VH-VL binders against IMP cyclohydrolase (purO). Designs and how they scored, part 12

Target 1, 198 residues: IMP cyclohydrolase (purO), of Methanopyrus kandleri (q8tz52)
Amino acid sequence: MYVGRFLLAGKLEDGTPIAVYGVCSRSFSDRRIEVREGAAFVVPEDPSYITENPYVTYTCARIVDEFLVLTNGAQTDPIADKLESGVPPREALVSVTFAMDYEHDEYNTPRISLITDGETFWLGRVAPEEVYFRVMKPKDGEGYLLSVYGEYAEVPSKPNMTLDREDPLECDPVPSFEHYVCSVIARHDGGRWSLEAR
Short names: E, the ipSAE of ESMFold2; O, the ipSAE of OpenDDE; V2, 0.75 times the mean of E and O plus 0.25 times the DockQ between their complexes.

## First folded at step 5 (VH-VL; framework fv_flanvotumab)

Design c6 (from c1 with heavy chain H99Y; at its last look DockQ between E and O 0.37; V2 from the best seeds 0.00; counts 0 for: pae E 11.3 > 2)
Fold by ESMFold2, look of step 5:
Structure c6 (fold): chain C 198 residues (1-198), chain A 122 residues (1-122), chain B 108 residues (1-108)
Amino acid sequence: as target 1 above (198 residues)
Amino acid sequence: QVQLVQSGSELKKPGASVKISCKASGYTFTKYAMNWVRQAPGQGLESMGWINTYTGKPTYAQGFTGRFVFSMDTSVSTAYLQISSLKAEDTAIYYCARYKGNFYETDWFDPWGQGTLVTVSS
Amino acid sequence: EIVLTQSPATLSLSPGERATLSCRASQSVRSYLAWYQQKPGQAPRLLIYDASNRATGIPARFSGSGSGTDFTLTISSLEPEDFAVYYCQQYSNWPPYTFGQGTKLEIK
């Protein structure tokens, strides 16, 4: 299945809170994620393409105190800025994601956004046909998968995957995603978020 | 209403030059590369290359690195194909086509301009 | 460069018949293959993308199949407006993109 970019929110079976931002792209595998000082960036593999070009780079993750922000685009930084200023997660997520709207490109590309403190997860999607935001508190082993395209292109009202592997990328249906390129995996351990690029 | 509108047909003598325009509307011009495709009389489609509409950098297919120049004017959302030192063999329909992909998403061409016939005769 | 070879060069059929058009790539293009229809004096029109997905507004009688190097466009029951030239295009490699040489579908 082709899902484009996706967010995964939940807890592993041992209770470890996790979140994933993943990139699937019909482009050849020429992107990667860099992790730097509590943030992650989607960047080109080839350094000759590294520019401030809106086609090529964006922040996909930021840690703000106890909060993790994960998104598929330019809304990451404004959401994190709202959190830094003391705006509650619900308001930060909704106000920024809705104000930036879906991308008015030829595909009307939806925006997907996540905030979490490890216990509470705020998840949202803004698309031409639907605007939906939801708060959830996953139990151990529960996963919530949200994608830009395909079968998972709606904010789930209940868990729609089981996190039965230590590596969340090995949990169904993620191995079946077409054109997988790269991910950042966030784990909440010892009261802190850590980021791992894949 | 996404649309590419090309300049009209041209009748030229050998050795002259021609500049074909392709005006885009209904989308953000700089978000998608613009491709040029040649179709000689009775022949198939031949990729000439493209221009990156964000940077302005052209890339030419083999055989199109000399007399063919891609350019653009983002203020009017227009791509251009310049052909210099025209030869009879340059007689063809020239299409512009939007590459729906971007730097990280490969895709097909959609939409296409209506085509510009360039006829080169003495 | 990836070379696409279409066969047959010309296919002569009558309305109501089934047409089968082939496109073969010199190396794998995975599923990154499109089909276009072109009528005389008109620009190409997208029919199929990603090997098997119909573009918006394309009738169900058009279908695509294949993966890797071997691809097929099928028109299940030809209508008069289907007599045209058909091109395949690969986009698996960022540049350059290539087209097949075309298959002319003509009325018998």
Scores: ipSAE 0.000, ipTM 0.462, lowest interface PAE 11.3, mean pLDDT 87
Fold by OpenDDE, look of step 5:
Structure c6 (fold): chain C 198 residues (1-198), chain A 122 residues (1-122), chain B 108 residues (1-108)
Amino acid sequence: as target 1 above (198 residues)
Amino acid sequence: QVQLVQSGSELKKPGASVKISCKASGYTFTKYAMNWVRQAPGQGLESMGWINTYTGKPTYAQGFTGRFVFSMDTSVSTAYLQISSLKAEDTAIYYCARYKGNFYETDWFDPWGQGTLVTVSS
Amino acid sequence: EIVLTQSPATLSLSPGERATLSCRASQSVRSYLAWYQQKPGQAPRLLIYDASNRATGIPARFSGSGSGTDFTLTISSLEPEDFAVYYCQQYSNWPPYTFGQGTKLEIK
């Protein structure tokens, strides 16, 4: 099943906090994620497709002090900005994601957002039929997968992934990401987040 | 509710120019890319390219560069196809068709305009 | 470029008969294939999307199947209004998307 975009968040077996933003795409498969100065951007492989269109190129990750922000669209920067201004993560996540609402396209594309400081994970999804936000404190090896569409298109009430390997994308069970394109993996180490494009 | 309405039939002489309009209604024009499709008499559907209605950037398919120009006017939710230096071989029905989805994820064409017949004859 | 090849070019059948139309892709398009119907003098109309989903308002006698490179449009029992040209289209890559050359379903 097509999931569109997904977030994976939790802790590896060794306790390392991780978060992943992944991209699946039918019509824009030639995309990559570029990491620059504490942020990650989804960009086309072909520069000719790079435009001001926020649906083609957008910020999917931002590091703000101890916080990591991952989202599937335009809410990334506003959330991060609130964090920078001192707004608590819960409020930053909920206020922006809720206010921006789901995308009113043919798919009514939900917005999914994540903030984490490595210990607490704030996860939310705004869709036409449901608005859901949760605060989680995953244990070692526990992961939460949330997607825009498909079988993971709801905020998990409990861990739905096992992160028992070093590579978070090798979680258990292995998700079926149809038309998978790319991901950014965030790892928390020494009180700092790092981003890796995959 | 969502529909595309194209301008009327055109009869042109070789060497002339034509500009076809495609007016969108029932949705936010700038949220969906617009395609142009050519169909010569008795022939199949041929994708000419598309225009990004958010940025105005056109993308032309192979064989439709040069004399073909995609443009738009967001103020009236209208896309345009201009063909210059018309040839007899340009005689065809031209359709505008919206990409289903949006710029985030483009899919099939829906809806379609009713088509505009362009006849090039001396 | 992904090339879609439809077969047969022309299909002659009578009302009430079963019609089977094929569309083959030069490479896998997964399930990202649509079928369109075009009646004489009309614009194409969406029939099937994502290989097997009927569009809104499309009669149940229309069905799509397949994945990867081989796809089929089936009309279980032809109605007089079903005689038209049918096109497949893939949307598994960057636009613009490509069409098959079409299958003409004509009355025998």
Scores: ipSAE 0.244, ipTM 0.756, lowest interface PAE 2.3, mean pLDDT 91
ESMFold2 (binder alone), look of step 5: mean pLDDT 90; pTM 0.895

## First folded at step 6 (VH-VL)

Design d16 (framework fv_flanvotumab)
Fold by ESMFold2-Fast, scan of step 6:
Structure d16 (fold): chain C 198 residues (1-198), chain A 121 residues (1-121), chain B 108 residues (1-108)
Amino acid sequence: as target 1 above (198 residues)
Amino acid sequence: QVQLVQSGSELKKPGASVKISCKASGYTFTKYAMNWVRQAPGQGLESMGWINTYTGKPTYAQGFTGRFVFSMDTSVSTAYLQISSLKAEDTAIYYCARYKDFYETDWFDPWGQGTLVTVSS
Amino acid sequence: EIVLTQSPATLSLSPGERATLSCRASQSVRSYLAWYQQKPGQAPRLLIYDASNRATGIPARFSGSGSGTDFTLTISSLEPEDFAVYYCQQYSNWPPYTFGQGTKLEIK
């Protein structure tokens, strides 16, 4: 199935909180995720083509204190900045994602956003037909999957996947995603978040 | 508002080169990939490949490497198709067409008006 | 590479009639199929994307249906401006994204 961009969040069977932002792309497989000092960026794979275009390169992950922020676009930094300023997660997620709205391009691309402190997960989606935000507290092995396109393009009201493998990218239905390019995997181990580019 | 405007028709001799332009307006040029499509006289549409307008990286369909070069100039929001060592079979209308870059949605909208290239001696 | 075969090659109808155009793929393209209209001397115009979604500004008389290998473009009541060549295009595979050979809709 083709999903475009996706967010995956929950707890592994051993209780480890995890979250993933993933990129699936038919035309532009020449991108990667670069991790630097508590942040992750979607960038061109070839360093000679790195520029400042926010539509191709953007911050997809930020760590602020106990919080992890993952999004599919330019809302990552404003959300993280609000958290850093002491704004509570619900307000930071809802106010920024709603104010930035879906992309007003030909396809009205939805914005998807996630904040988590490892126990509580705040997920949101803003699209032309809906604005939907939900707070969730997954149990061990429970996962929540939200994508831009396809059958996971609705904020789930209950867990919609099982995190039954150590590698979250190997948990169904992720291996069925078409044209996978790259991802950032976040793990909350030993009291703090860590980021891994894949 | 959103439109692609191509350069005018060209009449060239075999062995010459031609450079076709496609000027974008009404949107952020680097947000969407630019595709090139060839239509030979009386024939259907044939995709030639595309250029990533953010990185400048071209990708060519099979049969369109070597003599065909995709390039761009972001300062003027323009994509270019250059064909070198022109042959009679290059006679065609060449279209540029936009498709989505950020999430790589691959239907083509909008299209340029087309540029007729005639190769004859 | 995925081959798209359109039928019929030519369809002759009168204004007010229903037109049904077919596109068959050599292997499944799921719903990753678009339809374009091309009038003589003009560039192609997007009509339908993702098999059934009308593009912005396209009249409601145009509809698309199908999935997998069999797709249909329907024009419920032909207007004079609808007589043109129609192309299907798939984008389910890694490039090249291929077009069908076209169906010419002509006035009777």
Scores: ipSAE 0.012, ipTM 0.565, lowest interface PAE 7.8, mean pLDDT 87

Design d17 (framework fv_flanvotumab; at its last look DockQ between E and O 0.61; V2 from the best seeds 0.00; counts 0 for: pae E 8.2 > 2)
Fold by ESMFold2, look of step 7:
Structure d17 (fold): chain C 198 residues (1-198), chain A 123 residues (1-123), chain B 108 residues (1-108)
Amino acid sequence: as target 1 above (198 residues)
Amino acid sequence: QVQLVQSGSELKKPGASVKISCKASGYTFTKYAMNWVRQAPGQGLESMGWINTYTGKPTYAQGFTGRFVFSMDTSVSTAYLQISSLKAEDTAIYYCARYKGSDFYETDWFDPWGQGTLVTVSS
Amino acid sequence: EIVLTQSPATLSLSPGERATLSCRASQSVRSYLAWYQQKPGQAPRLLIYDASNRATGIPARFSGSGSGTDFTLTISSLEPEDFAVYYCQQYSNWPPYTFGQGTKLEIK
C-alpha cells in the first residue's frame, strides 16, 4: 500500500516508548534522514544540495527536554519552540498546526504531528476538510499509526497496530508500505529520548 | 493556470549544441521534478530522465548519460535541456513534462507537458 | 526495466463506436499505470492515472481498467476529436518509468 509519510507511536511489548517518522516515495528515493544534536532532518542524499527549504529539507524530529516532536514538515520547529517557551504540549500542538494549516501546495497536503513524553502521546492531523487531535496513553504493545495518505490517513481513536517486534519497522503493516525510503526511530530509554536514522 | 512553455524549434548541423528552455508558470517550480521526453519522427515517447527542481540534481535514464545535460534557473522557474555534439539521430521533438503524483514530491505521471521543441539535425 | 506492449498498433473505427486499447506489462506494475492521448502536432495529454482514475477535465467516455500486467483503456462512444495516438506509462519502479509504443486510433 502507498501511504506517503507516516507517524507511528506507542510502546513495544517490553514497555519501551517509541515513535517513528517514515518517508515513502515512488520517485524521490534520494532522500535520507540525518540526526544532529537532538534533532533529525529530512535531507537530499547528496549533501551538496542540503538547504533549509521546508518542502525539500526540513526538521522531522526535535527533542525538547522530556518531549519528542515528530512531524512531516515545517511545523516541527515552531511546535518545539512553543515547548521550549513552556507552552503545554496540547496547546503547542494545536495552536501551531491549526495556524499553519495544511500545506500550501497544489495537493493540499495534510500535516501530521506528534508530541510525546514517553507516556502521553499527542497526535494531530490537519487537512483541508477535517482537523483531528487526540491524546493517548498506549499500553505495552499498542501502536498508533497515522499517515498522510491511504488506509491510515485518519487520527486513530484506538490502537490500530501491534508493536510485537523489537524493530517497529517490522511490525504490521509497515513492511507492506510501498517505496519506503527512510525513517527516524525514537526510543525512550529511562527518561531520555534517542534518535536513530534508518 | 499551470503551464510549461518551451523555446522554439532549432535547425542544427551535426556536431553543434542546442539548449532547450522550459518555462514553468502557475505553480511552485521547486516542488515538482521536471522530466524530459524525446519523440523521434514517427516514433513513441521515451523518458530521458528528470531534474530535482529544488536541489538541481539530475537523474538520467539509461542511454542519456553522456551528451545530455539537465539544468535549471530557479530565479526564472526554467528548466533546460542541453544536447552537445549533435547527431542526426538526435532529430526529434523534445518535451518537458512536470512530474505529478498523489503525494507531495512524488513523481509518477506527467502533467502538464510543454508544447514540445523540434530539433532537426541535418547537414 | 519494465516493457509495456500496446495492442493493436493501429485501430480503425468510426465515430460512435467503442474503442478498446490494451497495454501489457512485462512484470506487475500493480495499479501504477497512466494513459496519455497525443493528437497530431500536439503534446501528450494525461487521461487516466493509477489505472482507472480520470484526470481533471477528461470526459466520462474515457475509462481505464486492469491491474498487475494487463490494462485496458476504453472509449465508450468515439467522438471525432478522439482519433489520436494513445500511450500507456508505468511508474511502479523508479527508474526508468517506461512508455508503451503507442496505439494509433484512426477514423475508418
Scores: ipSAE 0.012, ipTM 0.563, lowest interface PAE 8.2, mean pLDDT 87
Fold by OpenDDE, look of step 7:
Structure d17 (fold): chain C 198 residues (1-198), chain A 123 residues (1-123), chain B 108 residues (1-108)
Amino acid sequence: as target 1 above (198 residues)
Amino acid sequence: QVQLVQSGSELKKPGASVKISCKASGYTFTKYAMNWVRQAPGQGLESMGWINTYTGKPTYAQGFTGRFVFSMDTSVSTAYLQISSLKAEDTAIYYCARYKGSDFYETDWFDPWGQGTLVTVSS
Amino acid sequence: EIVLTQSPATLSLSPGERATLSCRASQSVRSYLAWYQQKPGQAPRLLIYDASNRATGIPARFSGSGSGTDFTLTISSLEPEDFAVYYCQQYSNWPPYTFGQGTKLEIK
């Protein structure tokens, strides 16, 4: 299954909160995720091609105090900035994602956004045909998968995957995603988020 | 309006080189990869490969390595196909075609196409 | 490599008739299949994408169906301008994507 970009939110069986932003690409496989200073960036694999082009290089993750922000585009920084200013997570997520709307490219690419403090997860998707935001509190072993395309291209109302492995990328159906390129895995440990590029 | 305009027909002798241009307009050139397709006389469409229009990284299909070079000039939103050491079997119409994807990161089918460039290799 | 096989190689029909073109993939391409029309002396034109979606400006008489390995392009009632060569293309794998060998739709 091709999903494009995906967000995974949930808790491992041991109760560890996790969140993942993943990149699948059928045309631009030479992408990687770089983690730096509490943030993660999708960048060209060759660092010499890193530019300010938002379609090539963009922030996909930011840690703001107890919060983690994951998104598939330019909404990451504005959401994070609102959080930094003290705006509640739900408001930050909804106001920014909704205001920025779906990407007005030729295919109106949906925006998917996630905020979490490790206990509560806020997910949202803005597409031409649908605007959907919800809050969830995953139990141990429960995962919520949201993708831009494919079977998971809807904000799930119930857990739609099981996090039965230590590595969330090994949990079905992630291994079956076509044209997988890279991911960032966020883990909540010791009262703080950590980012790992994969 | 999204358009691809290719350079004119070429008549070359065996061993010579040719460089075909494909100028893009109506969209951000570096957002979408560009594909090259060959069509020999009376034959079907054959994918030659594509170029990442941001990084300039070319990807060549099997059978199109060595003598075929994809390049680009972002300043003029133009992709190029260069064929060296031309052979008679290189006689064909060459098309550039934009990869159109499901989102701004992806490319799927081809749309639009250039009008094609006929390259004739004859002694 | 995914191989697309189109059938028939040539289809001879008259205006007003229904045309059914087949494209079969050697393995599943899900719905990642496009159809193109190429008239003599012209570049290919996108007809259908994602197996069943008509491209902008394409007449309603053109329709695509199928998933997995079997796909069909249907022209409900042929117009004189529909006689051309039709190609299917899969884009389920990494680029470059492959084409079928084409079906020539000619006037009977």
Scores: ipSAE 0.043, ipTM 0.648, lowest interface PAE 2.7, mean pLDDT 91
Fold by ESMFold2-Fast, scan of step 6:
Structure d17 (fold): chain C 198 residues (1-198), chain A 123 residues (1-123), chain B 108 residues (1-108)
Amino acid sequence: as target 1 above (198 residues)
Amino acid sequence: QVQLVQSGSELKKPGASVKISCKASGYTFTKYAMNWVRQAPGQGLESMGWINTYTGKPTYAQGFTGRFVFSMDTSVSTAYLQISSLKAEDTAIYYCARYKGSDFYETDWFDPWGQGTLVTVSS
Amino acid sequence: EIVLTQSPATLSLSPGERATLSCRASQSVRSYLAWYQQKPGQAPRLLIYDASNRATGIPARFSGSGSGTDFTLTISSLEPEDFAVYYCQQYSNWPPYTFGQGTKLEIK
């Protein structure tokens, strides 16, 4: 199944809060995630080609205090900045994702955004025909999956996957996604978020 | 408004090299990958590969490694195809074409196309 | 590599008739298939993408259908300017992205 980009959020069976931002692309398989301090970036795999181009890739993850932010684009930093300024998660997520709207490029690319403090998960999607935001509190083993395209391109009203494995990328339906390239996996361990590039 | 304009026809001897240009206008050059397609006389279309205009990284289809080099210059919004050690079988019309995707994350089909550059390799 | 086979090689019809052009893939390309029109001395022009979506500016008489391995381009009522060579192209896997050999649509 082709999803483009996806967000996965929930709790493992042992109660560990987890979230994932994943990249799927048939055409751009030469991308990777780079983790630096409390942030993660989608970047070209070969940095030697970047130096001849003035464009930079985007931040896909930010950690701000107790909050983790994962998105598929330029909304990551503005959301994180609002959280750092004390704006509540729902307001930060909704105001930024909605105001930036879906990408007004030729593709009308949807924006998907996630904020979590490890107990509460705020998930949103803005697309030409849909604006939807939801607040979720997953139980142990419950997962929420949201993609840009495909069968999961709708903010779920209930858990739509089971986090029955320690590696969230091995939990169905993630292994069925076409052309997986890379991801950032966030785990809430010992009261702190940690980021791992995959 | 979106247009690709290629350099003029070339007549070359075997063993020479040629560099074809493809100048983009009417859109942001680095937002779309550029593909190269060859069409030998009386034959169909053959994809040679593409260049990621954001990173500058070329990707070649099988059969187009070694003698073929894709490059670009963002300052003039131009992609280049260089063919070295020309052979008679390289005689063809060479097209550049902008990759478009079903979404932002993909390069799938070609729109627009350059007008084509005829390269003739003869003794 | 995925091989695309177009049929017939040549289709002879008159203006006003319906044209049906086929493209078969050696393995599933899902819906990742485009159609192009090429007139003599001109570059190809995109007609259809993702098997069935008409490109901007393409007349409603052009339509595409199919999925997996079998695809069809239909021109419901031929106009004189429609006599050209038509190519299908797949983009389902990492390259090479391959084209069919073409179907020549010629006036009867």
Scores: ipSAE 0.272, ipTM 0.701, lowest interface PAE 3.8, mean pLDDT 89
ESMFold2 (binder alone), look of step 7: mean pLDDT 90; pTM 0.903

Design d2 (from d0 with heavy chain Y104W, light chain R30K; framework fv_flanvotumab)
Fold by ESMFold2-Fast, scan of step 6:
Structure d2 (fold): chain C 198 residues (1-198), chain A 122 residues (1-122), chain B 108 residues (1-108)
Amino acid sequence: as target 1 above (198 residues)
Amino acid sequence: QVQLVQSGSELKKPGASVKISCKASGYTFTKYAMNWVRQAPGQGLESMGWINTYTGKPTYAQGFTGRFVFSMDTSVSTAYLQISSLKAEDTAIYYCARYKGDFWETDWFDPWGQGTLVTVSS
Amino acid sequence: EIVLTQSPATLSLSPGERATLSCRASQSVKSYLAWYQQKPGQAPRLLIYDASNRATGIPARFSGSGSGTDFTLTISSLEPEDFAVYYCQQYSNWPPYTFGQGTKLEIK
């Protein structure tokens, strides 16, 4: 199954809140995720290709106080900035993702965005045919999966995966994703969010 | 208008080199990969490989390693194909074609350049 | 590699007739298949992508169908400008992607 970029969020069976931003790409496979204090970036594997061009890298994850922000593009930083300024999560997520809109190119790439404080998860998708945002409160073992393309390209109204493995990338249907490139896994296990590049 | 414009035809002797350009306009150059396709006289389409315009990294199809070099210059939104040590069998029309999609996705070919005929003396 | 086989090699029809062109993959390409038209002296032009979606500006008489290994391009009523060579192309694996050998659509 090809999904493009995806967001996975919920609680492991032991109650640990988690969220994942993952990248699947047919031809842009020479990328990785780099974690720096409270943030994660999608970057080229080869540093010699890093330039001042904003299309070379983008922020995919930010931690702001109790909040984690994960998105598939340039909306990550503006959302995080609104949270830092005291804007409530729902308003920060909806206003930025909607204003930036889907990519106005031939593929019409949707924007997908997630904010979570570990208990409440705000998930949104903006595409040409729809704008959809939802607030979710997963129970232990419940996961929510949203992708840019494919079977999961719709904000779920209820949990659509089970987080029955400690490694969320090993929970069905993630192992079936085609052309996996890289991901960032966020865990809330010590009173704070932590980021791990994969 | 989304468009790819290639350099003009070339007539070369065996052993020479040629560098074909493909200038993109009407879209963000780094959002789409650029593929190179060869068509020998009277033959079908043959994929040579592609260049990741986001990173500049080339990938070559089997049979196109060694003498063929894909490169690009983001400042002028141009991709390049260089063929060294030209052989008669390199006589063909060479097309650049954008993979349709955004810079994170690459799928079908649209648009195509008009093609560059490279003729290598017998 | 995935091999695409197009049939027939040549199809001779008259304007107004329906054309049906086949493309068969050596293994499943799911729906990751495109169709192109090439006229003499011109670059190929995208007609159909993801097996059944018409590209922008392509007339409604062109349609694509199929999934897995068997695909069809249909032209419901041939116009004089439709006589050209047609290629299928798969993009289910990592690039570079492969093309079929082409079907030449000729005036009878």
Scores: ipSAE 0.102, ipTM 0.661, lowest interface PAE 6.6, mean pLDDT 88

Design d20 (from d0 with heavy chain F103M Y104W, light chain R30K; framework fv_flanvotumab)
Fold by ESMFold2-Fast, scan of step 6:
Structure d20 (fold): chain C 198 residues (1-198), chain A 122 residues (1-122), chain B 108 residues (1-108)
Amino acid sequence: as target 1 above (198 residues)
Amino acid sequence: QVQLVQSGSELKKPGASVKISCKASGYTFTKYAMNWVRQAPGQGLESMGWINTYTGKPTYAQGFTGRFVFSMDTSVSTAYLQISSLKAEDTAIYYCARYKGDMWETDWFDPWGQGTLVTVSS
Amino acid sequence: EIVLTQSPATLSLSPGERATLSCRASQSVKSYLAWYQQKPGQAPRLLIYDASNRATGIPARFSGSGSGTDFTLTISSLEPEDFAVYYCQQYSNWPPYTFGQGTKLEIK
């Protein structure tokens, strides 16, 4: 199953809040995620190319106070900046993701965005045919999966996956995703978010 | 207008080298990969490989390893194909074509350059 | 390497007739298949992508169908300008993506 980009969020069986941003690509497979100072970036594998073309990197994760922001593009930083300015999560997510709109490329690529404080999860998707925003509060073991393409390309109204393994990338259906490239896994342990590149 | 414009035809002797350019306009150059396609006289289309404009990394089809080099220059939105040690069998029209899609997705070829005829004769 | 085989190699028809062109893949390409038209002295032109979606500006008489290993391009009523060479192309794996050998559609 090919999904493009995906967001996975919820609580593990032991109650640990988690969120994942993942990259799948049939082309451009020589990318990785780099974690620095409470943020994560999608970057080329070759560090020398980064300096030659800074516009091909983007921030996919930011931690702001109690909040984690994960998105599939340029909306990450503006959302995080609004949260830093005291704008509530719903307003920060909706105003930025909607104003930036879906990408007006050949695919009309949807924007997907997530904010979470570990208890409440705000998911948004903006596409030509729909604009969806949902607030969710998962129970232990419950997860939400949202992708750019494929059968998970709708903001779910109820949990659509079970987080029954310590490694969320091993939870069905994630192992079935084609052309996996890289991901960032966020865990809320000891009162704060931490980021791990995969 | 999304467009690819290639350099003009070349007439070369065996053993020479040639460098073909493909200049992109009307879109963000690094958002889409660039593919090279060869068509020998009276023959079909052969994908030679592609260059990832996001990373600059070339990928070559098996038959095009060695004498063929893909490169690019982001500052002028141009991709290049260099062929060294030219042989008579390199006589062909060479096309550049954008992999249509998004920065993180490349699929079909659209648009195409107009083609560059390379003739190798002694 | 995924090999695409097109049939027939040459198809001779008259204007107004229906043309059916086939493309078979050596292994599943799911729906990741495109069709191109090429006229003499011109670059190929995209007709169909993702097996069945018509590209912008392509007349409704062109349609694509199929999935997995068997694909068909149909031209419902041939116009004089449709006599050309047609190529299928797969993009189901990492580049380089492969083309079929082509079907020449010629006037009878």
Scores: ipSAE 0.035, ipTM 0.603, lowest interface PAE 6.4, mean pLDDT 87

